VH-VL binders against Lysosomal-trafficking regulator (mv). Designs and how they scored, part 8

Target 1, 99 residues: Lysosomal-trafficking regulator (mv), of Drosophila melanogaster (Fruit fly) (q9w060r2686to2784)
Amino acid sequence: SLNSQILYNFAAKFLPVDGEIEGEIIITDLKLYFLATYRCRYFNVNCDIANITEIWLKRYQHQETAFEILLDTNKSLFFSLQNADDWKIMREVFCDKIV
Short names: E, the ipSAE of ESMFold2; O, the ipSAE of OpenDDE; V2, 0.75 times the mean of E and O plus 0.25 times the DockQ between their complexes.

## First folded at step 1 (VH-VL)

Design u2 (framework fv_ucenprubart)
Fold by ESMFold2-Fast, scan of step 1:
Structure u2 (fold): chain C 99 residues (1-99), chain A 120 residues (1-120), chain B 108 residues (1-108)
Amino acid sequence: as target 1 above (99 residues)
Amino acid sequence: QVQLVQSGAEVKKPGASVKVSCKASGYTFTSGYYMHWVRQAPGQGLEWMGLINPSGGYTSYAQKFQGRVTMTRDTSTSTVYMELSSLRSEDTAVYYCARGEWLDYYFDYWGQGTLVTVSS
Amino acid sequence: EIVLTQSPDFQSVTPKEKVTITCRASQSIGSYLHWYQQKPDQSPKLLIKYASQSISGVPSRFSGSGSGTDFTLTINSLEAEDAATYYCQQSYSLPPYTFGGGTKVEIK
C-alpha cells in the first residue's frame, strides 16, 4: 500500500522445504515481507499480519534462532534470525500470536 | 514484585475434576512469558504438565496429560487455570504454576503450590 | 524424551564441606540445563541457568559447570540453610521440559 510504513527490518534466512535463502524481514503496520535476491532474481514472500494465526518459536541447526508463522490458510513460513536483539523485538511485536 | 498466588488445597474423589488457579502480579501478564504447570507427588520429583501463553491463550500439554488437562487464562484478572479431569489416586500431588520467558526456558518464579488429594 | 539422571540420590554432609551433584542427560543438550533448590514444604527456586550462569540473589558458593551430557552443581562450602533437594532441568527438547530425579542434601 501507498501508506505502508516500515516499522522494523531484520537480517533473516527464509527456510523453504528445500534449502535456505538469505535476505531481510521487513515489518510494516499491515504486512510482513521477506525480501531477497535468489539465483539472480528478486525474491519476495509476504503475508498480512492480520492473517497470522500462530507463531511457533523453533530451533534451526540446534540454535534458538527460528520461528514458524502459521497463516489462516493452513500454510506456514519458516524463518531464522541472526541477531539476539532482533529476536527480542520479534517476540515483542508478535506477543499476541506466539504459542 | 513478581508474585504468583495459587488457590487453596482440595480433596477430591476418584473420577472427579479439579481446577486450580494461579493469579499473577508485578509484571505485564500478557507480554513475553508462558505460564507452566508442574506437579510433585508426595516424596517424588517434579513433573512438567504443560504451558499456556496468556497473550493468545495457546497451550501445549505433555502427552501423559493430553485429553484430561485443560489450561485457560483470564486476562482481566491476570489468572491462569489448570483443570485436571478423571482424577485417580496417582494424581495426588502438589501442583505449581511457574513463569517462564518464551525463549529462556527456565522457571524464574513459582507459585506456592496447591495440594490436591485424591482419595476414595 | 530426554532423560536426566542425577547422582547421588542422597548426601549427608558436614557443614562447610564441598558438595558435588551430577546430572547426566541421555543425549547431548548443549548448555540447556538449569538447577533448582527446593526446601521442605516450599516451592522450587531457580539457582543456576544455562549450565553455569548465576542468578541474582543466589550466594556465590553455588556454581554450575558442564555441557553436552555431563553437568555438575557445586556448593563450595555448605551452610545449614542449604539443606534441600536439588533438581536439574533440561530445555533442549521443548516440549517436554524434563527434570532429574533430585538429590537430597542434609546436614550431618
Scores: ipSAE 0.007, ipTM 0.578, lowest interface PAE 15.0, mean pLDDT 83

Design u3 (framework fv_ucenprubart)
Fold by ESMFold2-Fast, scan of step 1:
Structure u3 (fold): chain C 99 residues (1-99), chain A 121 residues (1-121), chain B 108 residues (1-108)
Amino acid sequence: as target 1 above (99 residues)
Amino acid sequence: QVQLVQSGAEVKKPGASVKVSCKASGYTFDTSYYMHWVRQAPGQGLEWMGLINPSGDSTSYAQKFQGRVTMTRDTSTSTVYMELSSLRSEDTAVYYCARELYSSDYGMDVWGQGTLVTVSS
Amino acid sequence: EIVLTQSPDFQSVTPKEKVTITCRASQSIGTSLHWYQQKPDQSPKLLIKYASESFSGVPSRFSGSGSGTDFTLTINSLEAEDAATYYCHQSYDLPLYTFGGGTKVEIK
């Protein structure tokens, strides 16, 4: 099950090109999932951790709380975290991929 | 190498239901792909019907088909199904399945060969 | 629902000419627009994803451009095998995807 393998969860916004979607990031041993708070055009955005090539630390609304995940398909996923403790954990989990 | 193989042509009477299958072939089972269903009536354009997510727990259907269409997934056979009920002559079309990478709105990169469904008395 | 309007509906083109197909969205969709080619009695094939990214194996004569509401597919020098119907498709709205009406390209 997804729930039995959850290692971390974070309140987050998914940031497509022209908007923001409130939800949470769930990290398991193999995958990163984004689950939107409400039903919307983004069902279950996810990626295999092994397919992440780079993570770029970004600013969003003048805060250093955002990051962009670059996948091996050359697509990217852009997220903003809301909690300082979650931001610290995210950076530790992905320290080897941060550029 | 990667392909989607659909079930064969069907002839149905008005009021019946049809269940079309789409089996992933040529790659290890991949839970990272949405599966879409798109139909095309003779001489007409492409019409999106709906999608099912990789785990099979979420579906979204076009309003025109809501209440008549059901999409399901059998993970043991890497097969996705689309069932359309209360068939009308206007439902005569080629029905396609197509995959899209789950981690982004990627575009439908692999399509099935199509299943012709004919609704006639 | 986002409506996609393609123009023209039909083009008859001499070989080696440049072909331009336009797709207009009823609201801004960023770059979430994809182009497909469908030859008679065949399944559609992805040509261009996210407005301008060429799909693997697609000939370099195909290119896409645009963002927001206005998008263009260009075939730089038409070949005989390019006779087909071309469709734009948006992946932006509420997983409720829509296709344009299609543009049929024939060889003169």
Scores: ipSAE 0.007, ipTM 0.583, lowest interface PAE 11.1, mean pLDDT 81

Design u4 (framework fv_ucenprubart)
Fold by ESMFold2-Fast, scan of step 1:
Structure u4 (fold): chain C 99 residues (1-99), chain A 121 residues (1-121), chain B 108 residues (1-108)
Amino acid sequence: as target 1 above (99 residues)
Amino acid sequence: QVQLVQSGAEVKKPGASVKVSCKASGYTFSSDYYMHWVRQAPGQGLEWMGLINPYGGSTSYAQKFQGRVTMTRDTSTSTVYMELSSLRSEDTAVYYCARSYEPGYDAFDIWGQGTLVTVSS
Amino acid sequence: EIVLTQSPDFQSVTPKEKVTITCRASQSIDSSLHWYQQKPDQSPKLLIKYASQSFSGVPSRFSGSGSGTDFTLTINSLEAEDAATYYCQQYSSLPEYTFGGGTKVEIK
C-alpha cells in the first residue's frame, strides 16, 4: 500500500533535557511519530524514516529500553520504551540503522 | 481560531449521490491534521465513515462504506469533500467533518456544524 | 474490529448528583480512548482525551479514568447544562475508529 499505514505502536517516553513526557511511538511506512498529551495539550515529535542516519541503543534506569535517533540534520531524539520486549521489536524494525 | 464550515442541507431521492463540503480555516490545511467524516442517523449514535490526509490526498474508508464513498480535497480552497453514492433511505443522517492530528492518533478536537442529508421519495 | 459497549444507555439524574458512565472495549486498548459530549442539535465536543486528560475549557466536574478494557467518565455534580449524550471513542486500531453506542443523560 502506498498510503500511510500504521505498522507499529509502542508505549514510550520522550526524554528531553528537562524531564520525561509519556506517550506513544507510532511507526508508519514513511514516518516515526511520538504523540503525547503534555500540560493539557497534545505534543508531537516526528521525523521521516528516510532522514534517520543512525539509531543508538541506550540504557535508561539500568534497563535496555532506550534508544537515540540521529537525523541527517545532526539533531537527535531520545526515547525510552516501556519494556525490553518492545525494545527488541524496535531493534528488529531498524536493524540496518542501529549503531 | 480554527473552524470547519460545512455546506447546507440536502434532499435527495433514492439512488442519487450527494457531495458535502467542509472548509477549514485558522490553521495550515496541508499540515499534520487528518480530516474525518462521521455521520449520525436521527436518534442514533455516531458512525465513522473514513478519513483523508489533505497533504497527499490519501484516504481510508470504513468497510461498510467502501465502494460508495469518495473523499477528496482542494488545497486551493482548504476544502475537503465527501461524496456518497447510491443513496438509500437509511443514509438519512447528519454528516460531520472533524479534524484529528496525524497519523490520526489524537482526538477529534474541532468539528463542523453538520450537514443534514435527507433521502426520501 | 474493536467494539465499545457503553452502559447505561440512558440515565435520568437529579441535579447535583454524581453521574458515572462506563465504556468497555472488546480487547485491550491501553489508554487509547476519548470522550465526547453531544448536546441536542449540536456537534459533538471533545471532553476527555487519552482516557484521563481534560480538554481545554472543560469544567473540572468532568473526569475520566481507566485503562485496558474498562473506562469511566464521571460528572461529579450534574448541572442542567450537562443534559447530553456522551460517547467514547477508541483509536488503538488505526485507521479504524470505533464509537460506543452512547449514553443519554437527562435531568429529572
Scores: ipSAE 0.000, ipTM 0.569, lowest interface PAE 14.4, mean pLDDT 81

Design u5 (framework fv_ucenprubart)
Fold by ESMFold2-Fast, scan of step 1:
Structure u5 (fold): chain C 99 residues (1-99), chain A 122 residues (1-122), chain B 108 residues (1-108)
Amino acid sequence: as target 1 above (99 residues)
Amino acid sequence: QVQLVQSGAEVKKPGASVKVSCKASGYTFTTSYYMHWVRQAPGQGLEWMGLISPSGGSTSYAQKFQGRVTMTRDTSTSTVYMELSSLRSEDTAVYYCAKDYFGSESYYLDYWGQGTLVTVSS
Amino acid sequence: EIVLTQSPDFQSVTPKEKVTITCRASQSIGSDLHWYQQKPDQSPKLLIKYASQSFSGVPSRFSGSGSGTDFTLTINSLEAEDAATYYCHQSDSWPPLTFGGGTKVEIK
């Protein structure tokens, strides 16, 4: 989907088991990308929206600004957004695409 | 048509700061491309300084410039800025902004600004 | 940081002749090497990305090859408009991104 229009983009942190990776979430019509600030190949992730089975609001640093997505492979991705308003927009996007 | 337009030439004294602008057009500024800054001293090669995400504002700088360079953006004007402080004569160079391509593996610089000559002299 | 060494530094070539420019990386970078053309008093322009993929609008006389540590840019038949300095650039390991020292190509 490199030629697809970008529908949404958000500043975000990718949250592995330990640590934080700063970057951006990009949502197109078919895919979700996370692009790390350093663009290390091993820390950049992408997935098809159709492969997302669940999305949940999570807490990060006592704020309701994080979310976790569960893929059909049972792999999960955990992100923190800058504010709750960005999370609400992201939730609406996935409600429109997933169900 | 993608176009990057940079601010005009600057002449600065040693110890001063300079702020160079780069205005983007022909694509959506909030689209996730990184904007890079690359400089070239007279008669020398290209040197990467760092990058900024126009949509998110995140930055990454070469260690050589860490503590002296600051990159910022203004989404309302589709403009990125590069500020270099504590200028020395060795900072005399043409400063370029250049965009990369959408995608996590796309690190080539597909379009460049016209360059801004910064001269540091006493 | 990854060091890129270009050779030759300078080459004077007759029109229509084949030009070969090499770029050697201090460690393996896969195919994460890109080539740029810079004419005097102009900005660099992308020619080849990821070792061998031509950028849009670039004449077919330009081609790139190589992987790992050894890379080559070829101009199959030199035209007058090709007089420029050529730079290789690696994106495998950053920050920092690094460039080769450049190869200046002049027409005899």
Scores: ipSAE 0.000, ipTM 0.597, lowest interface PAE 13.4, mean pLDDT 82

Design u6 (framework fv_ucenprubart)
Fold by ESMFold2-Fast, scan of step 1:
Structure u6 (fold): chain C 99 residues (1-99), chain A 120 residues (1-120), chain B 108 residues (1-108)
Amino acid sequence: as target 1 above (99 residues)
Amino acid sequence: QVQLVQSGAEVKKPGASVKVSCKASGYTFSDSYYMHWVRQAPGQGLEWMGLINPSGGTTSYAQKFQGRVTMTRDTSTSTVYMELSSLRSEDTAVYYCARVDWYGEHFDYWGQGTLVTVSS
Amino acid sequence: EIVLTQSPDFQSVTPKEKVTITCRASQDIGSSLHWYQQKPDQSPKLLIKYASQSFSGVPSRFSGSGSGTDFTLTINSLEAEDAATYYCHQTSSYPYFTFGGGTKVEIK
């Protein structure tokens, strides 16, 4: 199990350049994890919340359910949530943690 | 201690559906673990069917079962379910639930199995 | 799809003898291979994870080795309670599909 307490959990898709990967976004007090539904190391990502520089609202399949996270390494992560309500909650979470 | 307790044996006719349950205890059900389903036809080997994350309800199914299998969970009772529809005689098997840690890939604990017999 | 080939399919072994079971993958799977023991009318139980790491409570006579495509499960000195079918399982490919065909070990 995780050492850090889980604060939020959202069903999500990780969107690499080609394709999509089903999974979940887990947010703790220090980190954001994406855990793929299939346990393959190449499809699991994590980052420190402190390393997030920007978050952009995006569309995926013509719906406003996606967002892009820009890290201080100039890498970006692109995710889609299941619905607009989950995205609104995620936006509030990021506003609270990214000061 | 971790236990996975499954529902009892079922006998079904071709074309029917079956819903097997798996009740977890001895750990936090919605914390850091996936639940997988694996079946075994009489005298044969193991076949993976799919998985569910009890925390968010996210599922992933083997291509062979896509469209016929549905996995769900009830967090209030620490139970996962596997429903298989349009049953055929080839679906006669023992169905197992098995636990996997989020950061692991191995099946650390298994249910006792549920025999589903499909016959006319 | 990754295919796992186990050998032998069956072996009958005298108590205290060494047992070797092999599992060969159709492509490189690194160390993402696990071994399970299944006794008659029982659920499978985890023995070895990630090719060589013993699961808690597993007797020290069981060991695993290998990487890439060739893997081995060894029982250093067979005991009566070890009569079972042994399965290898790969988790390298997406999705997680593939078990070996099984090796049945009987006592002579």
Scores: ipSAE 0.006, ipTM 0.595, lowest interface PAE 10.6, mean pLDDT 82

## First folded at step 4 (VH-VL)

Design a1 (from d3 with heavy chain D31N, light chain N32D E51D; framework fv_diridavumab)
Fold by ESMFold2-Fast, scan of step 4:
Structure a1 (fold): chain C 99 residues (1-99), chain A 121 residues (1-121), chain B 111 residues (1-111)
Amino acid sequence: as target 1 above (99 residues)
Amino acid sequence: EVQLVESGAEVKKPGSSVKVSCKASGGTFSNYAISWVRQAPGQGPEWMGGIIPIFGTPKYAPKFQGRVTITADDFAGTVYMELSSLRSEDTAMYYCARHPDYYGDSLFDYWGKGTTVTVSS
Amino acid sequence: QSVLTQPPSVSAAPGQKVTISCSGSSSNIGNDYVSWYQQLPGTAPKLLIYDNNKRPSGIPDRFSGSKSGTSATLGITGLQTGDEANYYCGTWDSSLDAGVVFGGGTKLTVL
């Protein structure tokens, strides 16, 4: 399914508790994927868009390019986009979920 | 301190299934990936697969595809490994082991104490 | 059975130095980080070395790691009786359907 329909592609960083993971956010009609750049290893991040309860716009390193996704499991995912233009598109895509 | 607590020893008949659990503690369960690694008596470790608990996204070693299932219960902080169609050569110690990140780039920083599974007729 | 090759055994006296080799290929050791694990009898493996040559907190500097080409080496100096254990190397394999691969293990006997 990842190979069949892609609506948006953004260069991004996934921000776990410690560190930065460079990669790409891929959005389809049903899912959001994060695919790591260097080491598209064993583990990739993905979630169903329907399971996203809230999206909080955030700053990362004093830039307005980040957002945090809250899942219905009460877990969160923190991402930083490379530029403000991608961030604006992300905001439009998920406007109904932004808090 | 991070701990991985595995379920108790199992004795099974050939052809049956076994389900082993691994409960993570230490407050950071969702930020890591968990693998399952077995070790037959007198042999080296053998990777079976793993999962990212927050997404329930499993990956399996080719040797075990079709008879291993790895799942996560994020609410309970527990990862499960179910192995079906058991054979005598599945007699081994089964470990869960933690990757220190979502990538799995670094291998294992913490291991469970292991669950002994004995398959005999 | 094992993808990575280790000598089955090595022995030395207290205070001596030993090295344990781990040989692979371009798709595993040649392409990725190597970790080393110590397993005392009846216990789970314990991380000794990660990312080829780094030690986690609590591991003494007597333990060291290195990697060259498709081979890795674990070094133990100032050998102690408590070091008697099995030692395993491990890494990712980048071939089709990549997974984690391990060595067959080396039993270190302290004479």
Scores: ipSAE 0.016, ipTM 0.642, lowest interface PAE 6.6, mean pLDDT 83

Design a10 (from a1 with heavy chain F55W P58A; framework fv_diridavumab; at its last look DockQ between E and O 0.53; V2 from the best seeds 0.00; counts 0 for: pae O 4.2 > 2, unsure alone 74.1 < 75)
Fold by ESMFold2, look of step 5:
Structure a10 (fold): chain C 99 residues (1-99), chain A 121 residues (1-121), chain B 111 residues (1-111)
Amino acid sequence: as target 1 above (99 residues)
Amino acid sequence: EVQLVESGAEVKKPGSSVKVSCKASGGTFSNYAISWVRQAPGQGPEWMGGIIPIWGTAKYAPKFQGRVTITADDFAGTVYMELSSLRSEDTAMYYCARHPDYYGDSLFDYWGKGTTVTVSS
Amino acid sequence: QSVLTQPPSVSAAPGQKVTISCSGSSSNIGNDYVSWYQQLPGTAPKLLIYDNNKRPSGIPDRFSGSKSGTSATLGITGLQTGDEANYYCGTWDSSLDAGVVFGGGTKLTVL
């Protein structure tokens, strides 16, 4: 849920195999959420930050603005941040998880 | 164009479970939400839940929470619905239906032909 | 006991107009887009109207939809005998334990 204190809010795209979903990444002290911009009744994805095992920095459209989050379930989430300053913040926040 | 095909009709005893599959063809499967909707004879439709196959995230109607499990095999292009602890009021036509958008906000644009689940002793 | 309320039946002569109402609440029709479905005898439901008032490709303009407050209306003009069917409204309900809700259906008879 989003009843925890919000620490960061990044404008982002989720990058499924054949498309883009616009939204926001919200980071609390315990969880990471992706909230789509449109009403998305099935797209209520969140994970515990403790369950993130690795983060791999990626390029999207030839820009260093993307990252892949690997979960302890071996699933991954692939995002591109809209704002270069948010990219820098994400790297610092999760520096201990970046490969 | 887009086609949704449910697995064949089933006859079940009370207290058992049923698992129905829905195979999509003629379009992109994994990016769209797929719902399960049932319709008892002479009744209106009743939404059971749905899933976005690429994310594996399911949402369930409160009435069915705890009895229904919806899963997807993204590579097989197939969504499954399993309903447990069957009883006579579960006798119905079961449909899979596609939402026209990634988000599932719009309701269904394509329905399968449906499959009958009959629960009798 | 459907969440959305529809009249159980309506009728009109060929060539006439009929309207079918769908009454809900602020947690569903008041907040979300309404769709309408036609179910011909022995068939699966078919989308007629989405996003309150839009027609998918292949649906003639004699079918129309509208929404005001917590109520939605399906209009059918130029009635044909092939329009005899059950008609259902549907929408998301955003109240506690939210989900998709439907009306109980309206049986249209063309006399």
Scores: ipSAE 0.093, ipTM 0.698, lowest interface PAE 4.2, mean pLDDT 85
Fold by OpenDDE, look of step 5:
Structure a10 (fold): chain C 99 residues (1-99), chain A 121 residues (1-121), chain B 111 residues (1-111)
Amino acid sequence: as target 1 above (99 residues)
Amino acid sequence: EVQLVESGAEVKKPGSSVKVSCKASGGTFSNYAISWVRQAPGQGPEWMGGIIPIWGTAKYAPKFQGRVTITADDFAGTVYMELSSLRSEDTAMYYCARHPDYYGDSLFDYWGKGTTVTVSS
Amino acid sequence: QSVLTQPPSVSAAPGQKVTISCSGSSSNIGNDYVSWYQQLPGTAPKLLIYDNNKRPSGIPDRFSGSKSGTSATLGITGLQTGDEANYYCGTWDSSLDAGVVFGGGTKLTVL
């Protein structure tokens, strides 16, 4: 379950090394969640926004809809937005972290 | 074919901690979720918790919440399970098992051979 | 005490058919896919059936699975001596104590 107030949610793909997973990104006041749509739903993942060090816009399938999240743990995660307009939300929420 | 190689048998005193490792032979766990499942003698499997290595976020069974810690080293392709405050009832075979999906399921397609943990005075 | 209920034991002669039931509730079997595991003596559990009725590669079609409501069933036809083992059902429980749950296991004896 979510431990903080939901501020935004939007459709997205998680882009692991060996594929893509459809789901949604949920942004709360404290955390960013990714919830998978199908079978990958039991270990829904999240990170503390405070632990995000940088966010890089990336191209995915010739569209600037993807982004890389860098964490202070030296982990990085790639996502792709299904709706390009949702990047406006990302820029607003994470303005101080967008590179 | 994926092979999960677990660390060796452990003999522990009550109150101590044990840390068991699970490594994919010949590589990493990729993006798949790994769970720990234990089985006491003569009993059925019991799910303890799991982790998505590339993310590092673990989920625990309520029974073990606060006493178990599951971590992952992506570079080493290894998942760890640490159980603290050991008691005799923790004596069991401890398996690591892989989920076939990135964020896990109730399905386990690959299992380690198990690590025996014995807790005795 | 297991969340899922299985008969403790079943038995049959070689060549016969056996069924193993797995009973749960709306928060587990009624809501999610069921998997079955075979555990031979001294070995780790082996995936036998997943998604209620699907067989992994290498599992013969003698093994079948089905699900109806809050119950699941494992079927084994053409019983062989090598089928003697413990069988466990498993699924996800979505209750407040959400997580993977297993049955208590069924010991299959080949007479």
Scores: ipSAE 0.026, ipTM 0.726, lowest interface PAE 4.2, mean pLDDT 89
Fold by ESMFold2-Fast, scan of step 4:
Structure a10 (fold): chain C 99 residues (1-99), chain A 121 residues (1-121), chain B 111 residues (1-111)
Amino acid sequence: as target 1 above (99 residues)
Amino acid sequence: EVQLVESGAEVKKPGSSVKVSCKASGGTFSNYAISWVRQAPGQGPEWMGGIIPIWGTAKYAPKFQGRVTITADDFAGTVYMELSSLRSEDTAMYYCARHPDYYGDSLFDYWGKGTTVTVSS
Amino acid sequence: QSVLTQPPSVSAAPGQKVTISCSGSSSNIGNDYVSWYQQLPGTAPKLLIYDNNKRPSGIPDRFSGSKSGTSATLGITGLQTGDEANYYCGTWDSSLDAGVVFGGGTKLTVL
């Protein structure tokens, strides 16, 4: 639930092995959520910010718009942002975790 | 029209596990989300969880989290629900039910005929 | 127990009309579409109404639905003996991590 104050909100795509899901990344002081544009009831992607160990810069469709979040559970989440400005904000928010 | 074919009735002992299957007749599950809903004798329906078969992503009702696992081994044809650590209170009819879209945004347009699971000594 | 509240029973004679209520909260009926299901004895539930007030093909217009605030209503006119069944409302509930919730059911008895 988003009972914490929302700090940032970015248009994004979540990138599973097959396909792409349009939505938004929402960042609070405690968590990162991905909310699908359509009410995708069975697709729930979120993590505690404290559990993020590394963020890797990635390409998606030959553009440097993507990043992969590695969690302390050894799971990873793969996203693509829509524009360079949102990417710069992500880099500042997670500057100590960027590889 | 649309037909969801569930596996046959099961009689299980307390502490065991049961795995129920659901297959699409005349279609595939690739464009649909699938839920599992149970109904104990004389009671109303109770949602257990659901899955998007093509991605294998599932959500579970809090009451069943830790005991239920919903999977799709063949995205085109079969969804499974496995319930572990069975108790007498798990005696119920178990239905698979189809959402008319990937997202599960709409509720159910078709239900399977149900699988009876009886937990007894 | 059920999350949505329905009366446990209603009764009427053939040809009469009945309404079945379904009460929820702002996290479920107040925020999402309601569906209604008919369950004849010994059968699986069957969709009667979706998106608050829409009928799937094959459902006669004597069945209707409506929603106001945090409550929904199923209306049945011209009652027939074949309508004797249990009726359940259902919707998504955001407070249960996007879980589906149902009413406890209403048994309709026709003379």
Scores: ipSAE 0.158, ipTM 0.683, lowest interface PAE 3.0, mean pLDDT 86
ESMFold2 (binder alone), look of step 5: mean pLDDT 86; pTM 0.896

Design a11 (from a1 with heavy chain G56D P58A K59N; framework fv_diridavumab)
Fold by ESMFold2-Fast, scan of step 4:
Structure a11 (fold): chain C 99 residues (1-99), chain A 121 residues (1-121), chain B 111 residues (1-111)
Amino acid sequence: as target 1 above (99 residues)
Amino acid sequence: EVQLVESGAEVKKPGSSVKVSCKASGGTFSNYAISWVRQAPGQGPEWMGGIIPIFDTANYAPKFQGRVTITADDFAGTVYMELSSLRSEDTAMYYCARHPDYYGDSLFDYWGKGTTVTVSS
Amino acid sequence: QSVLTQPPSVSAAPGQKVTISCSGSSSNIGNDYVSWYQQLPGTAPKLLIYDNNKRPSGIPDRFSGSKSGTSATLGITGLQTGDEANYYCGTWDSSLDAGVVFGGGTKLTVL
């Protein structure tokens, strides 16, 4: 089942250059997805976990709940989680990639 | 009134590539999705693909997958469409067209005036 | 080739009514909203109808749209010479993973 491949999911915001998009982060064995809360006609943001070079812990709205993912393509993705518990899990899942 | 402005006309040789840009007359595309649509002489519109600039996420029509790349600059002020391995059949008007929302749920509320790409040998 | 089917031409006299059909399938018109675009000679297409039957600001109520099953219709009443143009329907197609498809176009001639 494809559901058996989902290891974690977190309520999150995707943070582009301006604005914010509500959604969820889904983590599988091989990929990280961001699925927007509202239906999106274009493919949602995703990346292969193997292509993540670094993860930088960041603040958003004066809370330590954000992180930036740097890909081997030199693109970066910036997210904020809703709470400290989810952020703790993210840190444990990606401990080898966190700067 | 916001207008979409495509880059100037291009004349290219077969086998080359072309990169066309689309800018909002005032501001950015951070609130919009943008599509590229072409129209060959005497033909109807043909959707090539689209992008949500704030996500850097693009989707392409199957006919153009592998030949077309749609990108946005870091500030979502300009969207680009690059078409490679050009053929004479790629001679057309190329339009950028705006979806009025981030998700592209609505089709196009505004079209650019178009730019001509001519492929000749 | 166009995915949606429109008649290639239609004609009527000033003041008359005309309808332009757009035929698709369950994966496109049967599953999503239809938009209509007007293209005057030498110009870019312009949005005429969205969400099957809604008009954007500035479009007169002489233009109307409807959808039934896998077909959509554009209606134009009180025809004017300035309505002479090509008309295109468009929608999303789920079989293309949310790709946009258009009709082949209908040339309206006002006699």
Scores: ipSAE 0.016, ipTM 0.636, lowest interface PAE 6.0, mean pLDDT 83

